VHH binders against PRELI domain-containing protein 2 (PRELID2). Designs and how they scored, part 32

Target 1, 189 residues: PRELI domain-containing protein 2 (PRELID2), of Homo sapiens (Human) (q8n945)
Amino acid sequence: MGVSVDVHQVYKYPFEQVVASFLRKYPNPMDKNVISVKIMEEKRDESTGVIYRKRIAICQNVVPEILRKSLSTLVILCWKKVSILKVPNIQLEEESWLNPRERNMAIRSHCLTWTQYASMKEESVFRESMENPNWTEFIQRGRISITGVGFLNCVLETFASTFLRQGAQKGIRIMEMLLKEQCGAPLAE
Short names: E, the ipSAE of ESMFold2; O, the ipSAE of OpenDDE; V2, 0.75 times the mean of E and O plus 0.25 times the DockQ between their complexes.

## First folded at step 17 (VHH; framework vhh_ozoralizumab_d1)

Design Z3 (from W3 with T28E; at its last look DockQ between E and O 0.87; V2 from the best seeds 0.00; counts 0 for: loop humanness VH .148 < .165)
Fold by ESMFold2, look of step 17:
Structure Z3 (fold): chain B 189 residues (1-189), chain A 128 residues (1-128)
Amino acid sequence: as target 1 above (189 residues)
Amino acid sequence: EVQLVESGGGLVQPGGSLRLSCAASGFEFSSWNMYWVRQAPGKGLEWVSEISYSGSSTKYPDSVKGRFTISRDNAKNTLYLQMNSLRPEDTAVYYCARETPEYWFALYEGKEPTWDERGQGTLVTVSS
């Protein structure tokens, strides 16, 4: 059911620097699609030091424009026939756990819009590398499952898989630029 | 599509040895940390070994430390588990698993990991 895209990246920077750069990515001034963010819950566990945060983001819906600009005839036909994708805004729920002592962070988000027709989720984890404590491993999984749209499910899922892969690559490039800007050259040994 | 295929299980006497292998495909094996986990009859999944993406770092729980050795051959996309000095308590289905975000969210939520990217397993029976 659905499509899943997984990536693994090693940032040759300590966990604290990678997290600092990641947090500058939220909110990113170049991310003009984010309209508003509201923190719904924040908890700090004094015994472990783990910081939990839940927030709701409202974003401009770029899906219709992305589908319209596709060169795929099947994707274009899907865009023309599926009006449920044309709402002006979408809502995302995000949960995050930051553990400074164990040097890991987990973030997951899912789309609150279209939940009866689609499941859209993203999971990201940063952790101290098992191979070098001055390096950080990043793993990310994007999942999209579309149901209740008939034969168009396959077309939309195929396009979503390509979009997820391209988005993950762009996110990694942004992180590398922020790390170089803030921290200088990557650590080797 | 991630595919993990375990092999090498069988029946051994206590004190014996077995070498398990796991053939990996559908992903860049050399980029991912890998695990062996096992499930004894009527029990949950138990982590028994972990190895980093290059193979330079390994970790074991006390229950198998000194008896089990995890290794990998990234040129052959294969993960191995050498099991020595086997005991009846080692009887289980052994699974090869890839690290995923699910483990970390289970940890934070106080739940047991499901190891959702694992193979079909290979049975190891240690009998007297």
Scores: ipSAE 0.712, ipTM 0.871, lowest interface PAE 0.9, mean pLDDT 83
Fold by OpenDDE, look of step 17:
Structure Z3 (fold): chain B 189 residues (1-189), chain A 128 residues (1-128)
Amino acid sequence: as target 1 above (189 residues)
Amino acid sequence: EVQLVESGGGLVQPGGSLRLSCAASGFEFSSWNMYWVRQAPGKGLEWVSEISYSGSSTKYPDSVKGRFTISRDNAKNTLYLQMNSLRPEDTAVYYCARETPEYWFALYEGKEPTWDERGQGTLVTVSS
């Protein structure tokens, strides 16, 4: 079963500023869970001007210990001895496509650590707002698919939903803070 | 769960008019940009109209510009498409769709967007 959370946010800042803030988002003292970020690949399409970037982020495992233990036990019962949930850190892969000409950016992220029994994916887009060319709209879809035991499905889904929602909100708050610090007050309507 | 239910389709003569409606539920309607897309027989999905979350901004392809008008009532969670001066080539199933990242990724990947968050559609047939 899978849980999906969708978010739409408007940043009242130009696309270029929003993208710049996004690219500087991590590591950040505001989010201590992100330990490190490494660029694995970067290329630019000369014809379109699109910039592709692949990054790997190391993040602290924030899954509660009780849940980790419970899931670990379940995974052991179902899939033999797997201790992946006990890892202190998780790895996230992020791919981004930036089109500066069209003023949009697409970001795809997924967790590399828990692929055996859970899939976590996020797709995000920054684009120039239809409401105001000096504003940037942000759309995000987070999805978690869990292969688990039926009796815990409800609890896991609730957790997943909360996790995605809180993560999205945290990300937005960080962006807003960064934009304010770097660019000042948001642009008026 | 996101639900989109289109209505208002039917048979109309060339030059006629129809008004489509889309009832939205399961999400904060006023926070999302919305789309109308259509699929003609034997053809792929075609973007028909876009409206911003507030309703203050709209976009149209040249194929329907000046003839179709997208609007929304956020208080009623309803999207509309006023279609005037209908032509036989406007014959299609019309879908109401919410904006998703899928559209943009499809563009980057050189794929046709699927508009994965859309309703079941309503058939519009323009014929003499």
Scores: ipSAE 0.840, ipTM 0.939, lowest interface PAE 0.5, mean pLDDT 90
ESMFold2 (binder alone), look of step 17: mean pLDDT 81; pTM 0.804

Design Z4 (from W3 with A106Q; at its last look DockQ between E and O 0.82; V2 from the best seeds 0.78)
Fold by ESMFold2, look of step 17:
Structure Z4 (fold): chain B 189 residues (1-189), chain A 128 residues (1-128)
Amino acid sequence: as target 1 above (189 residues)
Amino acid sequence: EVQLVESGGGLVQPGGSLRLSCAASGFTFSSWNMYWVRQAPGKGLEWVSEISYSGSSTKYPDSVKGRFTISRDNAKNTLYLQMNSLRPEDTAVYYCARETPEYWFQLYEGKEPTWDERGQGTLVTVSS
């Protein structure tokens, strides 16, 4: 069933500010891996105010670089043996639902690249905190399941756990930095 | 691996009380919002309480408000449901559940919540 990493974070900022920062995260000078983002579909439900978007992101494939610098012999051998990991770019499909009235947002993405060899999915939710309406709770689930590389599946999935955790931590650090830089943001006024 | 184990169910008379427990393991319990849900015979799952990760905020539907109290002990990784003034309509299997992203996607897609991260349940029967 693969590897799953779950995260819960509380941002001590109102929902509107957190969402604004999240939506401006791409393109971001601090994340050079995102090459382009195209909105493929947008739907506004006038009765609820919910905004649905589907986007396709093209990102640099940094997996070969990460694997090449690994200290693990097995991870290096996986990089050299699995040629599909060497494609120059990867494509991600992202769907999002934003409910400004109820102050929640759900975003899910999955990798369109490597689909016969791996399933890579990420699900994120932002919502008004139950404990403070001026805070935002963030929950995220990352899942990686690798098939089609034979006996190396468990090695790559073990590395994937570290990759998912580090990616979630990086995302949280970027969000906290963007939120801190917006001291005195429009919502605070 | 997330594990949730409910206990404390049984047969009680109308007007009686019962306290359910849920032992949690395989995740950092104190970081997550938690729920109790129930399933009456032949019915779907019904949400009956929610508690925030620290325990400072709770929510209930009108059907149980004032009669049920959710609580948690984060040091013992345990969730509780105190059920008072029980009615025959409260007869159900009660499940402890963790908040997941899937619930929110199901909400937006207009689907019934599946509550996939729940325990095996504990049966509460209220009858005379």
Scores: ipSAE 0.714, ipTM 0.869, lowest interface PAE 0.9, mean pLDDT 82
Fold by OpenDDE, look of step 17:
Structure Z4 (fold): chain B 189 residues (1-189), chain A 128 residues (1-128)
Amino acid sequence: as target 1 above (189 residues)
Amino acid sequence: EVQLVESGGGLVQPGGSLRLSCAASGFTFSSWNMYWVRQAPGKGLEWVSEISYSGSSTKYPDSVKGRFTISRDNAKNTLYLQMNSLRPEDTAVYYCARETPEYWFQLYEGKEPTWDERGQGTLVTVSS
């Protein structure tokens, strides 16, 4: 079973400022869950100017203890592996493609932890707004697929949905704060 | 669940006009950019029109520019496509589609957009 959450946000800041803020987003005191970020790869296509970047983020495991225990029990019953759900930290891989010429950026993230039991993926895009060239539109789709059993499926789906939604909103709030701090008040219409 | 239901297609003579409608549900319609795409017989999907979330901005390919007009009523969760001066080459199934991140990834990968979040479509046939 899978849960998907879609978000659309408009930042009233130029694309370059939004991207700069995004790239500085983590680590951030505003989000203590992100412990570290490491750039694994960076390439620039000389013909297109597209910049590719791969990063690994270490994040604190924020799955509630009750759910972790419940899932652990289920995992024991179904897959005979308990330890991975109790890990203190999770790893996220992020790939990004930045096209400064066309003023858009695509970001793909997925969880490297718990891949046998659940998949979490996020796809995001920053692009120049059609309504204002000095604005940036943000689109995000988060997906969680879980291998649940029986009566817990509904609970897990609800949790997944809430998790994705809250995560997306938190991310947007952090971006707005960063943009305000770094660039001042948003641009008027 | 996102639902898009197109209507208004039919048979029309060259030079004629049609107005397509798309009823949207399952998401906050006013927060999303929307698209019309079409697929002619034996051809791939073609982008036909784009409109911003507020409806204040629109974009068209040269193939339909000046003839087609995209609009929206956010209060009614409805997307429209006014098609004037129709030509035989406009014959296609027309789809309403919502913007997705996948479109942009496909672009980076050099792939043709698939517009996976679209309705069942409505057939427009332009013939004498």
Scores: ipSAE 0.819, ipTM 0.927, lowest interface PAE 0.6, mean pLDDT 90
ESMFold2 (binder alone), look of step 17: mean pLDDT 87; pTM 0.879

Design Z5 (from W3 with R98K K111R; at its last fold request DockQ between E and O 0.93; V2 from the best seeds 0.82)
Fold by OpenDDE, fold request of step 18:
Structure Z5 (fold): chain B 189 residues (1-189), chain A 128 residues (1-128)
Amino acid sequence: as target 1 above (189 residues)
Amino acid sequence: EVQLVESGGGLVQPGGSLRLSCAASGFTFSSWNMYWVRQAPGKGLEWVSEISYSGSSTKYPDSVKGRFTISRDNAKNTLYLQMNSLRPEDTAVYYCAKETPEYWFALYEGREPTWDERGQGTLVTVSS
């Protein structure tokens, strides 16, 4: 079973500032879950100006904590047998394509951990807003597919949805704080 | 689940007009940029119009610019496409589509966008 969550956010900051903040987003003190980020590959296409970057992030596994807060004790006990809950850290791979000329950026991330139990994928885009050239729109689609747990599918779907939504919201809050700190008040309409 | 239902298609003579509607549900309509795309017989999907989430900004390809007008009523969760001065080459199935990351990734990957969140479409036939 798969869950998909879409998020749309408008940052009232120019594309370049938003992208700069995003690139500095991790690691930072505002998100202690991100332990480390390593750039694995970076290349620039000279013809298009597109910058490709691949990164690996090590993150604290927060799933057990979220489960404890969101699910009944019984469900948690059933899941304790699942090895995924015993993994302290997870690895995320991120690929990004930045087009400074067109003022858009696409980011794809997926979890390298949990592949035996679940697949997690996020696709995000920053783009110049059509409504204001000094604004940046952000869209994100998060997907989680869970395999092998038939009777708990409904509960897990709810969990997955909440997880994706909370993650997206947290990311947005961090971005807003960074932008405010680095660039000051947002631009008015 | 995102649902988009197109209507208003039909047979029209060259030079005629049609107004397409798209009823949206399953998401916060007013928060998303929307698109009209079309697929002519034997051809791929073609972007024909884009409108911002508030409706304040629109964009068109040269092929339909000056003839087509995209608009939206966020209170009614409805997207519209006014098509004037229709031509035989406008014959296609027209789809309403929600913005998704897929379009952008398609561009970077050099593949044709699928507009993965679109309706079932409505057929517009322009013929004498």
Scores: ipSAE 0.869, ipTM 0.952, lowest interface PAE 0.5, mean pLDDT 91
Fold by ESMFold2, fold request of step 18:
Structure Z5 (fold): chain B 189 residues (1-189), chain A 128 residues (1-128)
Amino acid sequence: as target 1 above (189 residues)
Amino acid sequence: EVQLVESGGGLVQPGGSLRLSCAASGFTFSSWNMYWVRQAPGKGLEWVSEISYSGSSTKYPDSVKGRFTISRDNAKNTLYLQMNSLRPEDTAVYYCAKETPEYWFALYEGREPTWDERGQGTLVTVSS
């Protein structure tokens, strides 16, 4: 049984600025947590202008420290009992579609590490706002489903929604900071 | 868990009116764009209305424009569809749906969206 968290945010900046700031935040070889990044495929659709990209990233595994810093005794006990979570690196696969003409971008990723025990997926979309063409709406769905670890499945899934929501909120705060730094004050209605 | 409960469907004569309601819970309703979609017998899902998160912007396909009006009450977590001048071709199960990323991936992959965050639907039958 999985856990899903959906998030919506309005950035009061044009689509092009939001996407540029997102790409600065995006894991790349210069980030200290990213070990390597390989572009597996890139295609441009000549008729629509849509740019498709598939990447594989290898990152330092910060999951044990996130679980260790939890105030929940049950989450800490799960971390102590599940040594497979202590691997040094994780692999992520990411697909993205950028449509500059229609001003939307879709990104989905999933973890390639631990697939026998867990499914960890994220889907994100940036699009021109229905309410103001100079604003960008962001929606994100994070999903965690844990299987094949017995009783520990229930414990890890019980706290997964908090983990997903806190991660999304941190990402939004970082984006707002980058937008203000690069682009100035948010645009008014 | 997202819950959407539609109501207000029924049998009406051609030219009649109905008002559909959708009660939302399990998410912050006022933060999300919302939709009405319908499924006629033997057909796929068809989008029939869209409203922005604050309610300030709405969109309709030509097939229902001028006859259907979407609205929302964010204080009551409720979405509405006022349907006027109903026709036999409007006969369908009507669903209230929340926006999700899946729509965009379906578009890019060249397939129909599933509208996976929708309610159980309410049947509208237009006949004499």
Scores: ipSAE 0.713, ipTM 0.876, lowest interface PAE 0.9, mean pLDDT 83
ESMFold2, look of step 17: ipSAE 0.712; ipTM 0.870
ESMFold2 (binder alone), look of step 17: mean pLDDT 88; pTM 0.876
OpenDDE, look of step 17: ipSAE 0.848; ipTM 0.945
ESMFold2, fold request of step 18: ipSAE 0.694, 0.692; ipTM 0.867, 0.858
ESMFold2 (binder alone), fold request of step 18: mean pLDDT 87, 87, 87; pTM 0.867, 0.866, 0.866
OpenDDE, fold request of step 18: ipSAE 0.868, 0.866; ipTM 0.952, 0.951

Design Z6 (from W3 with K59R R98K; at its last look DockQ between E and O 0.90; V2 from the best seeds 0.81)
Fold by OpenDDE, look of step 17:
Structure Z6 (fold): chain B 189 residues (1-189), chain A 128 residues (1-128)
Amino acid sequence: as target 1 above (189 residues)
Amino acid sequence: EVQLVESGGGLVQPGGSLRLSCAASGFTFSSWNMYWVRQAPGKGLEWVSEISYSGSSTRYPDSVKGRFTISRDNAKNTLYLQMNSLRPEDTAVYYCAKETPEYWFALYEGKEPTWDERGQGTLVTVSS
């Protein structure tokens, strides 16, 4: 069963500033959960000017220990011995496509660590706002798919939904803080 | 769950007018850009109108510009499409669609957008 959370945010900053802040977003002291980020690939399409980047991020496993233990037990009982839920860190792969000419950026991320039992994917887009060319709109869809059906399905879905929502909100708050620090007050209407 | 329910389609003569409505639920309607898309028989999905989340900005392709008007009532969670000066080539199933990241990824991947979050559509037939 899958949970999906959609988020829309408007940054009252030009696209270039928003993208710059995003690219510098991690690591930072505001989010200690991100331990490291490594660029695995970067290429530029000379015809379109699109910049592709692939990164791997190592993050602390933020799943509550109680839940991890419970899930691990359930997985063991239902499937096979799995210790992956108890790992201290998780790995996320991020792919991004930046089009400076069209002033949009698409980001796709997914968790590499829990692929056997759950899939976590996020798709995000930064684009110039229709309402103001000096504003940037951000849309994100987070999706968690959990394999397995049981009495805990409702609890897991609720957790997943909350996790996605909180993650998105945290990300937005970090961006807002970075933009304010780097660019000052947001642009007025 | 996102729900979009289109209405207002029907048979109209060339030069006639129709007003489509879309009732939205399952998400914060006022926070999202909305679209009308259409699919003519034997053709793919075509974008026909876009409106910003506040309703202050709209976009149209040249094919419908000056004839179609998109609007929204955020208090009623309703999207509208006023279609004037209808032509036979406007015959299609018209869908109300919510903005999703899929649209943008499709562009990067060189694929046609699918408009993942859309209603069941309403048929508009323009014929003499």
Scores: ipSAE 0.837, ipTM 0.938, lowest interface PAE 0.5, mean pLDDT 90
Fold by ESMFold2, look of step 17:
Structure Z6 (fold): chain B 189 residues (1-189), chain A 128 residues (1-128)
Amino acid sequence: as target 1 above (189 residues)
Amino acid sequence: EVQLVESGGGLVQPGGSLRLSCAASGFTFSSWNMYWVRQAPGKGLEWVSEISYSGSSTRYPDSVKGRFTISRDNAKNTLYLQMNSLRPEDTAVYYCAKETPEYWFALYEGKEPTWDERGQGTLVTVSS
């Protein structure tokens, strides 16, 4: 099974400004939860100008702390039973394509930790808006599925769905804040 | 949860017209760009129209430009395709599709997009 959360947002700012603000928000070695980031592959297609990157991030596992402070007794009991979820660090693989000429960027990531028990993936795209070249459309799909926890899979996936939705909403709010602070009021037609 | 239900297909003679409809549910229809794609017998999926989330912008490939018109009614969660001056090569199953990130990754990887968020399709046959 699994759960997914899809979002669409229009940022009324040009593609270049939105990408610049996104890259400031983007996990990097200076982030508190990021232990290390290693670029595994980087290619520039000179014919198109597309920049591809693959990187591995090692992050502190904050899931046990978040779950320990959960108000839901059932969620707490579910996560306490799965000791492999208590590893101190998690690994994320990320691929990105930035096309400055066509003014779009695609980013996908997935968790390399717990792959026998869980699949966590995120796909994001920024692109010049069809309605206004000074606006940027953002679409994102987050997917989580959990297996191997038996009858508790549905409970854990429901919590994960709430986590995905709240994370997407928070990410949009942070992006709007960064854009307003760094680029001024939203643009119009 | 996403549901897209196409209707309005049928048999028409060359030069005829058809109007396809797509009823959408399970997502906020007015937030998403939408597509019509088609699959001719023995061929892959081909994009034939695109409309922006508000309906203010549309795109068509040269093969259908001037003959097909995409539109949407966000109050009724419905997508339309008006097909005029139909030709035998327009014979295909026509699908209503929602924009997803997967399309972009397929393009960057040189793969055929799967159009996973599409309906079951409606058959259009143009023959005399």
Scores: ipSAE 0.715, ipTM 0.876, lowest interface PAE 0.9, mean pLDDT 83
ESMFold2 (binder alone), look of step 17: mean pLDDT 86; pTM 0.859

Design Z7 (from W3 with L107M; at its last read DockQ between E and O 0.91; V2 from the best seeds 0.83)
Fold by ESMFold2, last read:
Structure Z7 (fold): chain B 189 residues (1-189), chain A 128 residues (1-128)
Amino acid sequence: as target 1 above (189 residues)
Amino acid sequence: EVQLVESGGGLVQPGGSLRLSCAASGFTFSSWNMYWVRQAPGKGLEWVSEISYSGSSTKYPDSVKGRFTISRDNAKNTLYLQMNSLRPEDTAVYYCARETPEYWFAMYEGKEPTWDERGQGTLVTVSS
């Protein structure tokens, strides 16, 4: 079961510009929450031109800070009693496919940490818009399911759904700002 | 949360026409690209039409081009498929589906898409 948040956005910029701006927003070693990033695999399919990349990121675990700042007594007790949430770092695996000929890109990620207690994954796609080849459509699905903390599962999943929605909206705002700064005004028709 | 309910299927003779409807709820229908897919007896799912979020762009495979017309009414949250000049090979369960990331990952992995956000379908039988 779990919680799922779905987003659709149209960026009024060509696919190549949107991808370039996304890659600047893309987690990198200069982000303070990202400790390290290792590219595990990169392949180009010469027949299609598709570029595949797999990478592992190690990030600072901000979950204890978020839970510690909660006003909920149940959330605070969960943080203090569940030592597995206090690990210093989390690992994320990310796969991406970029097809410059067909003008689409798919990216999926999932957390490698806590897998016996939770599944956390995100899927994103950029594609040339069906309505205008100078526009880019973005779809994203975030999913979180928690099975290993008993009666707190529903409470944590409720907070997670709000967090996913707010994060998706913030990501869209950041992308629009980067596109305007780097590429100028949107291409309206 | 996402709900898609197809209707309008039935028995028709070859050369006949049907109009399928799909009532959508649980999401902002006007923001999403939509599809019709079908499953003939003993076969996998086959894409038969695609429409953009505003309705301004449509696509069809050669097997139905010129005979089928996809449309949408975003004020009524409804997707339509007008099927004309029906043939026995059009016999199938017809589903409406919303675009999801799963389709794109299936394409890259060389797998058939599951079309995991589709309704329960409506049966169309074309027979003399």
Scores: ipSAE 0.735, ipTM 0.888, lowest interface PAE 0.8, mean pLDDT 82
Fold by OpenDDE, last read:
Order: sequence, then structure tokens, then C-alpha cells
Structure Z7 (fold): chain B 189 residues (1-189), chain A 128 residues (1-128)
Amino acid sequence: as target 1 above (189 residues)
Amino acid sequence: EVQLVESGGGLVQPGGSLRLSCAASGFTFSSWNMYWVRQAPGKGLEWVSEISYSGSSTKYPDSVKGRFTISRDNAKNTLYLQMNSLRPEDTAVYYCARETPEYWFAMYEGKEPTWDERGQGTLVTVSS
């Protein structure tokens, strides 16, 4: 079973400011779930100017709490048997490619902890807007695939969809706040 | 689920005109940049045109610039491609596609983009 959620957002800020805010996004007091972020690799292509970065983030596993709030006791009991729910922290791997010359950035993230039962992947892109060179467009695709859940498939699909949407919205809100704090009011049309 | 349905393809003589349409559903059409791409016989997928989410901005490759015009009606969830001064080399299956991260990753990875959110396509044949 697979769920996919797509998001499009326009930040009325220049690409460089948006990228700077993104790179400062974690750790952030606004998201206490992110415990640590480590840069594992960074490379710059001298010919293209593209900057590649690999990071590992450790986050609190919030899935059990979300499930408790949204699901019946019976469903929760069934899920307690799933080892994923017993892990206090999850690890996320992030790869990013930044092209300052072309003013675009691509980010790919996936969960390393849940690989046996579920896969979560996110692909995001920041790019200069066609509408305004001082604006930045953000596109994100989140995917969750769950294996072996049987009769709970429908419930899990709804949960996965909600989880992805909420995560995306939270991320956007954080970015908006950071941009406002760092750069002031957004640029008018 | 994203659905894109192309129409308007057919046989046309060189120098002729054709207008393609794409009906979109399953997503907020007015929030997304849209594309036309084409695949000629024996060739790879080629970008033909891009339009911003509001329709205020468009881009074209040199191969179709001045001849093709992309437009959209957000109220009708419809994308259009007006093709004028058609040439035999314009013969292809034309696809309507929504913007996705896949295109950008393909560029960074040195791969050909697939435009993974596209319709089934409509055939345009330019022949005397």
C-alpha cells in the first residue's frame, strides 16, 4: 500500500534567502522533535558550482503519539506488536543538491529506521519562480509505503496521508516564520 | 489521483495549425506549473512548453518558439497548446504534464526526465 502527497508553495522571497532559511531550519526551537543533525558529506562541483550535501537527522518518533490520538484502542493494541512503534527515535537521511547559478535546489529524504515495515520518502525542490524572479517556488512529494497491514490498510492510508500533509504544512509554516524573522515582510508583486 | 487527459491530436499538412487540450483533475490545477512534452518516433521525450501556475509566464525551446503557444484556463482546469506553422519534425505524441520533483532530480543525476505525472498523450502527425 502506498500513499503520495504533493505540495506546492510560493515564498515571496529571493531564492538565496529561502535557501539560507532552509539551511537554518534545523535545529529549531519550533520543532523540538529534531534532536540532532550531522553533516556526513559535502562536495562542490567546480565546473557547475553545484553543492552536494548528505545529512543524518535524529528525530523523536512521534508516530505512536499521533496514532494514539487518532485510532481506536483495538488498533493501537495491534500496532504495539509492530517494532517500529517501540523505537523512541528515528533516523532520517537527507541528500541535497544546490545550484546557486541556476537558482534551484533539490532535496531527498528517507527514513532509515522503518525500512522493514514501512518506507517514507520525501522529494523537495526550491526554484526561482517564473512569476517573479524575487520569488521562490517550493514543490514537495511525500510517499509512504506500508507492507503487511491487512484489514487496517484503509485506516493506515488515511493516517499516512494525514501524516504527510501535516508534516509538509508544518515545514512550510516554519519556513515562513524563519523568513519573516530573518528577512522581514515578503516582497510585494 | 492526478488525471490528465489530452485531446485534439490528428493529421495535419505542413504549415497547418492544431490546438491541443488537456483536461486536469485530482489536484488543484491553478496551483501548479504545467508542461507540454512530446515524443517523436524513435526519439526520447522532449520538453515543448512550460506555463506558470497563474498563466502569466511561459517558456519555449527554440525548436517551437514563435510557432507554439501554451495557455491555460484555471477555471476550467484545462491546459492548451496552440500549434501553428507545423512541420514534419513536429510529428509526435504530445503529453500534458504537471510539475514534479522528478524533473529536477533527473537533471542532477544526469538522467532523462520522465515527466512522471503526464497523460496518455495525443498523436500529432504532420505530413503532406
Scores: ipSAE 0.868, ipTM 0.951, lowest interface PAE 0.5, mean pLDDT 91
ESMFold2, look of step 17: ipSAE 0.724; ipTM 0.878
ESMFold2 (binder alone), look of step 17: mean pLDDT 81; pTM 0.809
OpenDDE, look of step 17: ipSAE 0.839; ipTM 0.939
ESMFold2, fold request of step 18: ipSAE 0.707, 0.710, 0.706; ipTM 0.869, 0.879, 0.876
ESMFold2 (binder alone), fold request of step 18: mean pLDDT 82, 81, 82; pTM 0.813, 0.802, 0.812
OpenDDE, fold request of step 18: ipSAE 0.862, 0.860, 0.863; ipTM 0.950, 0.950, 0.950
ESMFold2, last read: ipSAE 0.720, 0.722; ipTM 0.882, 0.886
ESMFold2 (binder alone), last read: mean pLDDT 82, 82, 82; pTM 0.814, 0.810, 0.813
OpenDDE, last read: ipSAE 0.862, 0.867; ipTM 0.950, 0.951

